# Ledger of designs, part 200: VH-VL binders against q0aze0

Target 1, 268 residues: q0aze0
Amino acid sequence: MKIILVNNRFKENTEKKAQEIAGQLSALNVEVIIDNGLDEPYAGTVDFIMVLGGDGTMLRAARRYGQRAIPVLGVNMGTVGFLSNIEINELAEYLPLILREEYSLEARMMLEVAVFQQQSLLTRVFCLNELLLRSNSPRMLSFALEISGQKLEPYRGDGLIVSTTTGSTAYSLSAGGPIADPQLDAFIVTPVASHIINKRPLVVSPEREISLHLLEEREAIIGIDGQIKMDFGAENRVLIKRAPHPLLMVNLKAKPFFTSIDRSLQRQ
Below, E stands for the ipSAE of ESMFold2; O stands for the ipSAE of OpenDDE; V2 stands for 0.75 times the mean of E and O plus 0.25 times the DockQ between their complexes.

## First folded at step 9 (VH-VL)

Design J9 (framework fv_bermekimab; at its last look DockQ between E and O 0.46; V2 from the best seeds 0.00; counts 0 for: pae E 9.4 > 2)
Fold by OpenDDE, look of step 9:
Structure J9 (fold): chain C 268 residues (1-268), chain A 124 residues (1-124), chain B 107 residues (1-107)
Amino acid sequence: as target 1 above (268 residues)
Amino acid sequence: QVQLVESGGGVVQPGRSLRLSCTASGFTFSSYGVHWVRQAPGKGLEWVAAISYEGSNKYYAESVKGRFTISRDNSKNILFLQMDSLRLEDTAVYYCAKDYIYYGSGSFYGMDVWGQGTLVTFSS
Amino acid sequence: DIQMTQSPSSVSASVGDRVTITCRASQGIKSWLAWYQQKPGKAPKLLIYAASSLQSGVPSRFSGSGSGSDFTLTISSLQPEDFATYYCQQANYFPLTFGGGTKVEHK
């Protein structure tokens, strides 16, 4: 068995824990790769990914490895979030199950985000939470939104969020989007400070494609999961689709999503 | 400077064919949808046809559907309008125009750059 | 097809006047409405797109408003160079369709 431990190199406690866990796993004849984000994603075949940290670390892990259909376990290290399944102090208890591959998987839809410059692909990213288009100036953006070729009302505002159901409890929520059951596959399209009062978020089928482009020369940015940022202009366009593969999140113990919403949201 | 230049207009007999060309310069032609719009003498504007940036999507006005064919050669920055079975009511100045938004899914938004047009008229 | 009804067909005005042109679509077209200016013997020029967005280089005395089916082009203070024919055009449906035009003439 080969396992990737994903941690955050900027958090010393996670690095230390990763080394400790790696030692334990090695003693059990498990191959371990530690990914602290410093190097490129490990290209070799692996059987399991263990994410040590909070939601941010999970998002990074999802972007790096989510397309590879590898089981991903979130191990919380004292943070509040929605993407961890067990606590670090529970790892020893569940480690035998992990090694025996006695766990269930929950498929979480990811976004495939493609950003183009003219006809050239600038970047393609698979992400777990959301794509954000927002103004990089004091002025509002004017941009077009198309869903499966259907031209919607031009948007004029600070920006737009396209989120997965997993991401519904992230930035989309702050922007007034609905909380969605993470077991659903859907896009959530949430306006950010639209000039149209009470512009409602859209819940969109994952079978559809979403396109964005600016209608005028303005400085904008694309944000992905709150961690990737890139400039976006009039000659750029974004195409958003359901990722071809979901993130396979390991479920070792039941986490009642709806009963934990109030508690989790109040602490964020 | 962004510009479009039409050519190929002239005097034609009814029932005949004519091929219009539009040469683009000053912008990335292959990144934009383009349109043909015509204007009969002393009349208003009439949209004729549009073609997507890659040429995969074509749209026509009902008045020319089945008779006109829009096409493009992106390698040469040229837009074409093949006009077959021409009728007297096709008399007009024909403009080519680029869409103002780069878009690759077949949608069109408007025309920000126009050529000066080429005249198509008929002889008895 | 979407019919675009433009009114008035002509208007006589003087320099400095406020000029308003209306365009009505036969059905809702959201805000996908453009306005063009055309002078005799010249190609049309884009003034307004997406109902209210001013094209680059167009004077601020031009403005567009409206959504759905009713749209308005306003020239706040008519200038000598503004005497021309104006057209609205919807881009929400194929076929694309233009209004009948409004000729702004000298009083």
Scores: ipSAE 0.666, ipTM 0.869, lowest interface PAE 0.9, mean pLDDT 93
Fold by ESMFold2, look of step 9:
Structure J9 (fold): chain C 268 residues (1-268), chain A 124 residues (1-124), chain B 107 residues (1-107)
Amino acid sequence: as target 1 above (268 residues)
Amino acid sequence: QVQLVESGGGVVQPGRSLRLSCTASGFTFSSYGVHWVRQAPGKGLEWVAAISYEGSNKYYAESVKGRFTISRDNSKNILFLQMDSLRLEDTAVYYCAKDYIYYGSGSFYGMDVWGQGTLVTFSS
Amino acid sequence: DIQMTQSPSSVSASVGDRVTITCRASQGIKSWLAWYQQKPGKAPKLLIYAASSLQSGVPSRFSGSGSGSDFTLTISSLQPEDFATYYCQQANYFPLTFGGGTKVEHK
């Protein structure tokens, strides 16, 4: 059995814990690859991915490995998150189940994001939460949104979020989007500070293609999962589709999603 | 240089057929929707037909529907207009034009590159 | 089919004048309208798309406004090269349709 341990060297002292866990697994004849974010993603065949840390580390793991149909377990290391399943102090208890493959999988939709300059593909990236288009200057953006060839009235404002249902509790929520059950497949399209008062968030079939481009020259950026940024201008277009493969999240414990949402929905 | 060049115009007899061609160069033809637009002598512009980048969606003005067929060969960078059952009203300069925006479907924003046109004249 | 009505059909103007051309759609087309310029014997040239977005290389004296069914093209200070015929064209519904044209002529 071969397992990737994903950690972030710069957060939550995960490097030391990753080495400790790797030692424990090696003693059980499990081959371990550590991905601390420093090197390119491991390209070889693996059976399981264990993410040590919070939601940010899970987002990176999803971008790196989510299209490879490998089970991914989130292990919380102190920071409360939406994407972990077990706590680090429970790992020893659940390890036999992991090794025997006695767990269920929850599929989480991902976005496939392709950014073009004129006719040329600049980059293709996958993300678990959202793509953000936003202004990189004090001036508002004017941009076009197309859904499967259907043009809406142009948007004017600070930007737009295209989110998965998993990402519905991230930036999309702060911008006024709905909370969605992450077991559903959908795009959630949420305007950011729209100057057009009737632009509502949209919930869109995962079978649609979504495209964005600017209608005027402005400094803008594309953000991916709040972790990758790239410049976006009038020569660019972005195309968004459902990724070919969902993230396969390991479920060892009951998921408290709706209980967690209740706490965050209470107005303070 | 981004360029479109029409050909195949000429003088035709009543009820005959004609095929127009438009050759594209200087851009990835298969990434864009393309159009035919005509202009009768001394008259305004009339949109005739459009075809999506992959060739599966085709759209026609009512005046030509059932008589004209738009098609494209993306491997050769050629747009076609097959004009059947020609009439006096079809006398015009025919332009081909490229849509401005690269699309996943046949949506349209504006025609940013035009050919020089080819004249089709109906002779009684 | 959506009818596009341009007015005026012609305008007589001098260099330096502000020129305004109106285009009305027979039903709402959101902001999906383009403006073209055509000089005699030449192919049309795209000026403005999406009602107000200026095409690259087009002088800033050209501007477009409007949404829904009423649209305006403005030339803030007419130049000698601006004497031409101008067409609007809706792009929201197939079949696409052009307006009848507005000829801007030297006084």
Scores: ipSAE 0.006, ipTM 0.530, lowest interface PAE 9.4, mean pLDDT 86
ESMFold2 (binder alone), look of step 9: mean pLDDT 91; pTM 0.940

Design K1 (framework fv_inotuzumab; at its last look DockQ between E and O 0.02; V2 from the best seeds 0.00; counts 0 for: pae O 8.5 > 2, placed apart)
Fold by ESMFold2, look of step 9:
Structure K1 (fold): chain C 268 residues (1-268), chain A 121 residues (1-121), chain B 112 residues (1-112)
Amino acid sequence: as target 1 above (268 residues)
Amino acid sequence: EVQLVQSGAEVKKPGASVKVSCKASGYTFTNYWIHWVRQAPGQGLEWIGGINPSGGYTDYRRKFQGRVTMTADTSTSTVYMELSSLRSEDTAVYYCTRDYEGTYLVSPDYWGQGTLVTVSS
Amino acid sequence: DVQVTQSPSSLSASVGDRVTITCRSSQSLADSYGNTFLSWYLHKPGKAPQLLIYGISNRFSGVPDRFSGSGSGTDFTLTISSLQPEDFATYYCLQGTHQPYTFGQGTKVEIK
């Protein structure tokens, strides 16, 4: 069995901890590839991905591996978030189930984000939580939103969030969006400091295509999962669709979403 | 083996421009940002800006905005940094360095050997 | 801009000495997820900088275990437990959390 162990390179002593866990797995005849985020994703065949860290580390793993249909387990090493399934001190208890592949999978919708300059594709990225369009100056943005070719009245404000239901508890929530059941597939479109009071958050079918572009020249940024920044100007356009594959999250331990909301949000 | 190989030393007059190259090998060029960092004589390291080769996105430190241009040639896996309107204080060793994704959380790992640019009358 | 201040600016030490360098930022280097991006580099004259430590305390591949890092928030430390002749260099910390990314002023370590 071959496992990718995704390390949280942003926290103290995480490389040492990852090596210790890799040693334990190797002692059980498991081949381990450590992904510390400093290099491109491992391209070879693997059976399982284990993410050591909180929601931020899971977001990185989802971007790197989420389209490969590989089971992904979140192992919390600190503050409990929305994306971890077990705690690090429980790993030994659940490891036999992992090795026997005795677990269920929960599919989590991801976004496919394509950024264009005029008619040329510049980049395509995938994300688990949200795309944020925001102003990169003191001035507000004027921008257009289209949903499956249906042009909405122009927006004016600080920006817009397009999130998955998984992302509903992240920046979308802070901007006034609803908490959504992550087992639903949907886009949640949440305005940021809208000048126009009738621009309410929208919940949109995952079959729709969402398009954004600026209506006047301004300095703007596209943010992806709070971890990727891309400059965005009047010559750019972004298309957002449901990604071809969901993130396949491993469920070893029952984690009732609704009763855990308050504790998980305290991390936010 | 990841390598970043830079062009050779340059001597320029004030008001001129310089274009330094950084050729990457040993990895997928378009998957990584390239940042530029300089060190003036007797000074520390100073970040200039970065470029995403896959789309040509650039992010420049405000101090250099308007004088610096970064470009990438994916066919040769080469990044260029051009600094215009050179002044004597631009005399420095210029380094290129690599970082994955170019996110808000940046830690360059591999560095070029450096290019000395001397600006003198 | 986030200011990053190293101390001391220079020091002299003998082979075998324990050396400690500090890096203090003008604001927290933690992101919204609690992640902190602080790296340490070794730089010798005429050579490229070399990554030693990333993410506060994680050794880059091939870095000897005499190098260690620690800290949180605004205060970070690089320790060389037993200085070796090849460790004569200038050391820099880099905060990679906030644009513009900034280096400390450097700490020159001279072997007596």
Scores: ipSAE 0.349, ipTM 0.736, lowest interface PAE 4.6, mean pLDDT 88
Fold by OpenDDE, look of step 9:
Structure K1 (fold): chain C 268 residues (1-268), chain A 121 residues (1-121), chain B 112 residues (1-112)
Amino acid sequence: as target 1 above (268 residues)
Amino acid sequence: EVQLVQSGAEVKKPGASVKVSCKASGYTFTNYWIHWVRQAPGQGLEWIGGINPSGGYTDYRRKFQGRVTMTADTSTSTVYMELSSLRSEDTAVYYCTRDYEGTYLVSPDYWGQGTLVTVSS
Amino acid sequence: DVQVTQSPSSLSASVGDRVTITCRSSQSLADSYGNTFLSWYLHKPGKAPQLLIYGISNRFSGVPDRFSGSGSGTDFTLTISSLQPEDFATYYCLQGTHQPYTFGQGTKVEIK
């Protein structure tokens, strides 16, 4: 068995824990790769991914490995979040199950975000939470939203969020989007400070395609999961689809989503 | 089952145009790019370009720009590749292929059966 | 354009042999977001190419376990752990990170 331990190099406690766990796993004849984000994603075949840390680390892991259809376990290290399944102090208890592959998986839809310049692809990213289009100035943006070729009225505002249901408890929530059942596959399109009062978020079928572009020569940015930023101008287009593969999140312990929402949100 | 079915073999004179079709089935047509790849006799595979049936976005290899046109008919789930000003060097088997990743990528997963285009005087 | 070079151009092997094919690119195939679009294909005469590996090391659906991919940056490898009769073909790597997208020149695996 080969396992990737994903941690955050900027958080020393997670790195120390990764090394400790690596030692334990090695003693059990498990091959371990530690990914702290410094290097490129490990390209070899692996059987399991263990994410040590909070939601941010999970998001990075999802972007790096999510398309590889590898079970991913979130191990919380004392942070508040929605993407961890067990606590670090519980790992020893569940390790035998992991090694025997006795766990269930939850498929979480990811976004496929493609950014174009004219007709040329600039980059493509798979992400677990959301894409953000936002103004890079104090002025509002004017931009076009199309859903499966249907052109909506132009949007004017600070920006727009396209989120997965997993991401519904992230930035989309702060922008006034609905909380969605993570077992549901859907896009959530949430305006950010729209000039139209009470502009409603849209819940969109994952079978549809979403496209965004600016209607004016303004500077904007694309944000992905709050961790990736890139410049976005009038010459650019964004195409958003459901990623072809979901993130396979390991479920070792029952974690009721709805009963934990209030508690989790209050701690933020 | 995903299927790409291409039109039959073509024989053309130099300077003529050829239009090859690729009919897709077994999946949501507008959710995947279609790319065209060719193989000349004794040569390797060569990427020509791609089209997104949703919106009609295209991307052509520079050497073919101005000479290749890709179109999509969503009503028939068919993509077309037209190559004009044909030369003997254009003699090849032409393949359409679906983008595995669902948008613009180069991980084609399913392929058509190929269309032989012969350019000769 | 990004050049993609495969090694060797051809090889002879027997059923049961371990076969290794390399693909080298003129520049890194990792984008700024950590994505690497390197795929491997099997192509037989008169047939359509078949996807074997995508994203460096991911086996496509239905691909036998004897096929594996590895590598990073500019150096990639396709490995067939135990060659089977149906594996005699020409293999291509494909980079999709940089435009224009380019194939390696191919590696023909022939029967010894």
Scores: ipSAE 0.014, ipTM 0.487, lowest interface PAE 8.5, mean pLDDT 90
ESMFold2 (binder alone), look of step 9: mean pLDDT 90; pTM 0.923

Design K10 (framework fv_inotuzumab; at its last look DockQ between E and O 0.01; V2 from the best seeds 0.00; counts 0 for: pae E 9.6 > 2, placed apart)
Fold by ESMFold2, look of step 9:
Structure K10 (fold): chain C 268 residues (1-268), chain A 121 residues (1-121), chain B 112 residues (1-112)
Amino acid sequence: as target 1 above (268 residues)
Amino acid sequence: EVQLVQSGAEVKKPGASVKVSCKASGYTFTNYWIHWVRQAPGQGLEWIGGINPSGGYTTYRRKFQGRVTMTADTSTSTVYMELSSLRSEDTAVYYCTRDYEGTYLVSPDYWGQGTLVTVSS
Amino acid sequence: DVQVTQSPSSLSASVGDRVTITCRSSQSLADSYGNTFLSWYLHKPGKAPQLLIYGISNRFSGVPDRFSGSGSGTDFTLTISSLQPEDFATYYCLQGTHEPYTFGQGTKVEIK
């Protein structure tokens, strides 16, 4: 069995802990690749991904590996969020089940984000939580939202969030969007500080394509999962659709989403 | 052996431009951003901006926006930083450095030897 | 702009001494996911800066164990447990979390 260990390289002792776990797995004849985020993703075939950290580390793992349909286990190393399944001190208890593949999987929708300059594809990224379009100056944006070719009335404001249901508890929530069951597939489109009072958040079929572009020259950025930022201007258009593959999250321990919402949000 | 080798010292008049090169070797050029940092005499280190050689994406400190241009030539594994409308306060040693995570300045690990740019009348 | 202030600005020490340098940021360098992009550099005249510590506490490849980093939020520390002759230099912290990315003003470590 071949496993990738993904760690959060920017918190104390996480790389050391990852190496300790890799040593324990190697002693059980498990081949281990450590991904600390300093190099490109491992390209070879693997059976399982173990993410050592909180929601931020899981978001990075999802972007790097989520389209490969490999089981991903979130192992919390401190702060409890929405994407960890077990605690680090429980790993030894669950390790035999992992090695015997005695676990279930929960699918989580991802976004595919393509940024264009005129007709040329400039970049393509995947994300688990959200895309944020936001002004990068004191001036508000005027921008167009199209859903499957249907042009809505122009938006004016600080920006717009296009979120998955998993991302409904992240920035979308702070901007006034609904909490959604992460097992649903949908886009949640949430305005940020809209100048037009009647613009409401939209919940949109995952089969739709969402397009955004600026209606006048302004400095803007595209944010991905709060971790990647890209310049966005009047020459650009972004196209958002459901990614080809969901993130396959491992479920070893019941973690009831609805009964823990307030506790999980307090720790965001 | 990761190496960043910069072009030689330059002497310029106020109002001119300078173009400093940074040639990378010993790693996959397009996998890492190149950032530029300068140090004026008696001053600390100052970040200027960075470029992703793969797509040509750049980010510049706003202080330099409009005066700085960074380009990459993937065929020669070389990044260029051009600073225009030079002033005497632009006199500094200019360094290139590489970083895997480019829109943040995460862990600039290897640095060029530095290029002294002197701006004097 | 995020200000990053080092203290002391200068110190004199002998070989074998423990040296501690602090770096204070005007705002938290931790993002909402716990990522902190704080690094430490050694810089000698006529040479390029050398990375010592990244991500608060991770030693860069080839950096001796005598160098260690710690801290969180706004307060960070570089410690040299037993100063060696090659360690007399100027040290800089760098915050890479918030644009514009900023260096501390430097701490010069001199032979006593």
Scores: ipSAE 0.006, ipTM 0.548, lowest interface PAE 9.6, mean pLDDT 86
Fold by OpenDDE, look of step 9:
Structure K10 (fold): chain C 268 residues (1-268), chain A 121 residues (1-121), chain B 112 residues (1-112)
Amino acid sequence: as target 1 above (268 residues)
Amino acid sequence: EVQLVQSGAEVKKPGASVKVSCKASGYTFTNYWIHWVRQAPGQGLEWIGGINPSGGYTTYRRKFQGRVTMTADTSTSTVYMELSSLRSEDTAVYYCTRDYEGTYLVSPDYWGQGTLVTVSS
Amino acid sequence: DVQVTQSPSSLSASVGDRVTITCRSSQSLADSYGNTFLSWYLHKPGKAPQLLIYGISNRFSGVPDRFSGSGSGTDFTLTISSLQPEDFATYYCLQGTHEPYTFGQGTKVEIK
């Protein structure tokens, strides 16, 4: 068995824990690769990915490895979040199940985000939470939203969020979006400070495609999962679709999503 | 079931144009890029270009730019590839293929049956 | 353009043999987000190519377990653990990270 341990190089405690766990796994004749984000993603075959840390680390892991059909386990290290399944102090208890591959998987829809300049692709990324389009100035944006070729009325505001149901408890929530069941596949389109006071978030079928572009010469930015940033101008377009593959999240421990929402949000 | 069905074999003179069709079915047509790949006799596979049926975005290999045009008809779920100024070196089997990864040519999963285009005097 | 070179160009093998094909690219196939788009195809004369492996090591739906993919940086490998009669064909790797997207020149697997 080969396992990737994903940690955050900016969090020293996660690095130490990764090394410790690597030692334990090695003693059990398990091959271990540690990925702290400094190097390129490991390209070899692996059987399991263990993410040590919070939601941010999971998001990075999802972007790096999500396109590979590899089980991904979130191991929380005392942070508040929604993407971890077990606590670090529980790992020893569940390790035998991991090694025997006795766990269930939960498929989480990811976004495919493609940014174009004219008709040329600039970049493509798969992400677990959301795409953010926002103004890079104090002025509002004017931008067009198309859903499956249907052109909506122009949006005016600070920006727009397109989120997965997984991402519904992330930035979309802060912007007034609904909390969605992670077991659903859907897009959540949440306006950010729209000039239309009652502009409502949209819940959109994952079978549809979402397109965004600016209607004026203005500087904006695209944000992905709060970790990737790129400039976005009038010459650019962004296309959002359901990723062709979901993230396979390991479910070792039952985690009641709805009963934990208030507790998790209160700690933030 | 995902299917890509291409038009029949073509025989053309040098300097002429050929237009090959690829009809898609079994999936949401506008959600996947369609790419064209050819294989000349005794040669390997060569990527020509691709089109996003949603919005009509295209990308062409530079060697074909100015000579190739890809279009999509959403009403019939059909993609077309037109190649002009044909030369003998264009003799090949042409394939349309769907991109498994959804956007640009990443890992095409389903393929048409191929269309033989013969260019000869 | 990114050059993709397969090795060997051809090989002879028997049913039951372990077969290894290598694909080397002129530059890394990982993008800035960590995505790597390397896929393997099986192609028989008169038929359309068939996807075997995508994303370096993921077997496409319906592909037998005897096919596996691995790689690192610019070096990728397709392995057939036990060659079957239906596996005699030409194999291609495809890099889909950098435009223009390019195939390896192919590896013909023939019966010994």
Scores: ipSAE 0.015, ipTM 0.525, lowest interface PAE 8.2, mean pLDDT 90
ESMFold2 (binder alone), look of step 9: mean pLDDT 91; pTM 0.929

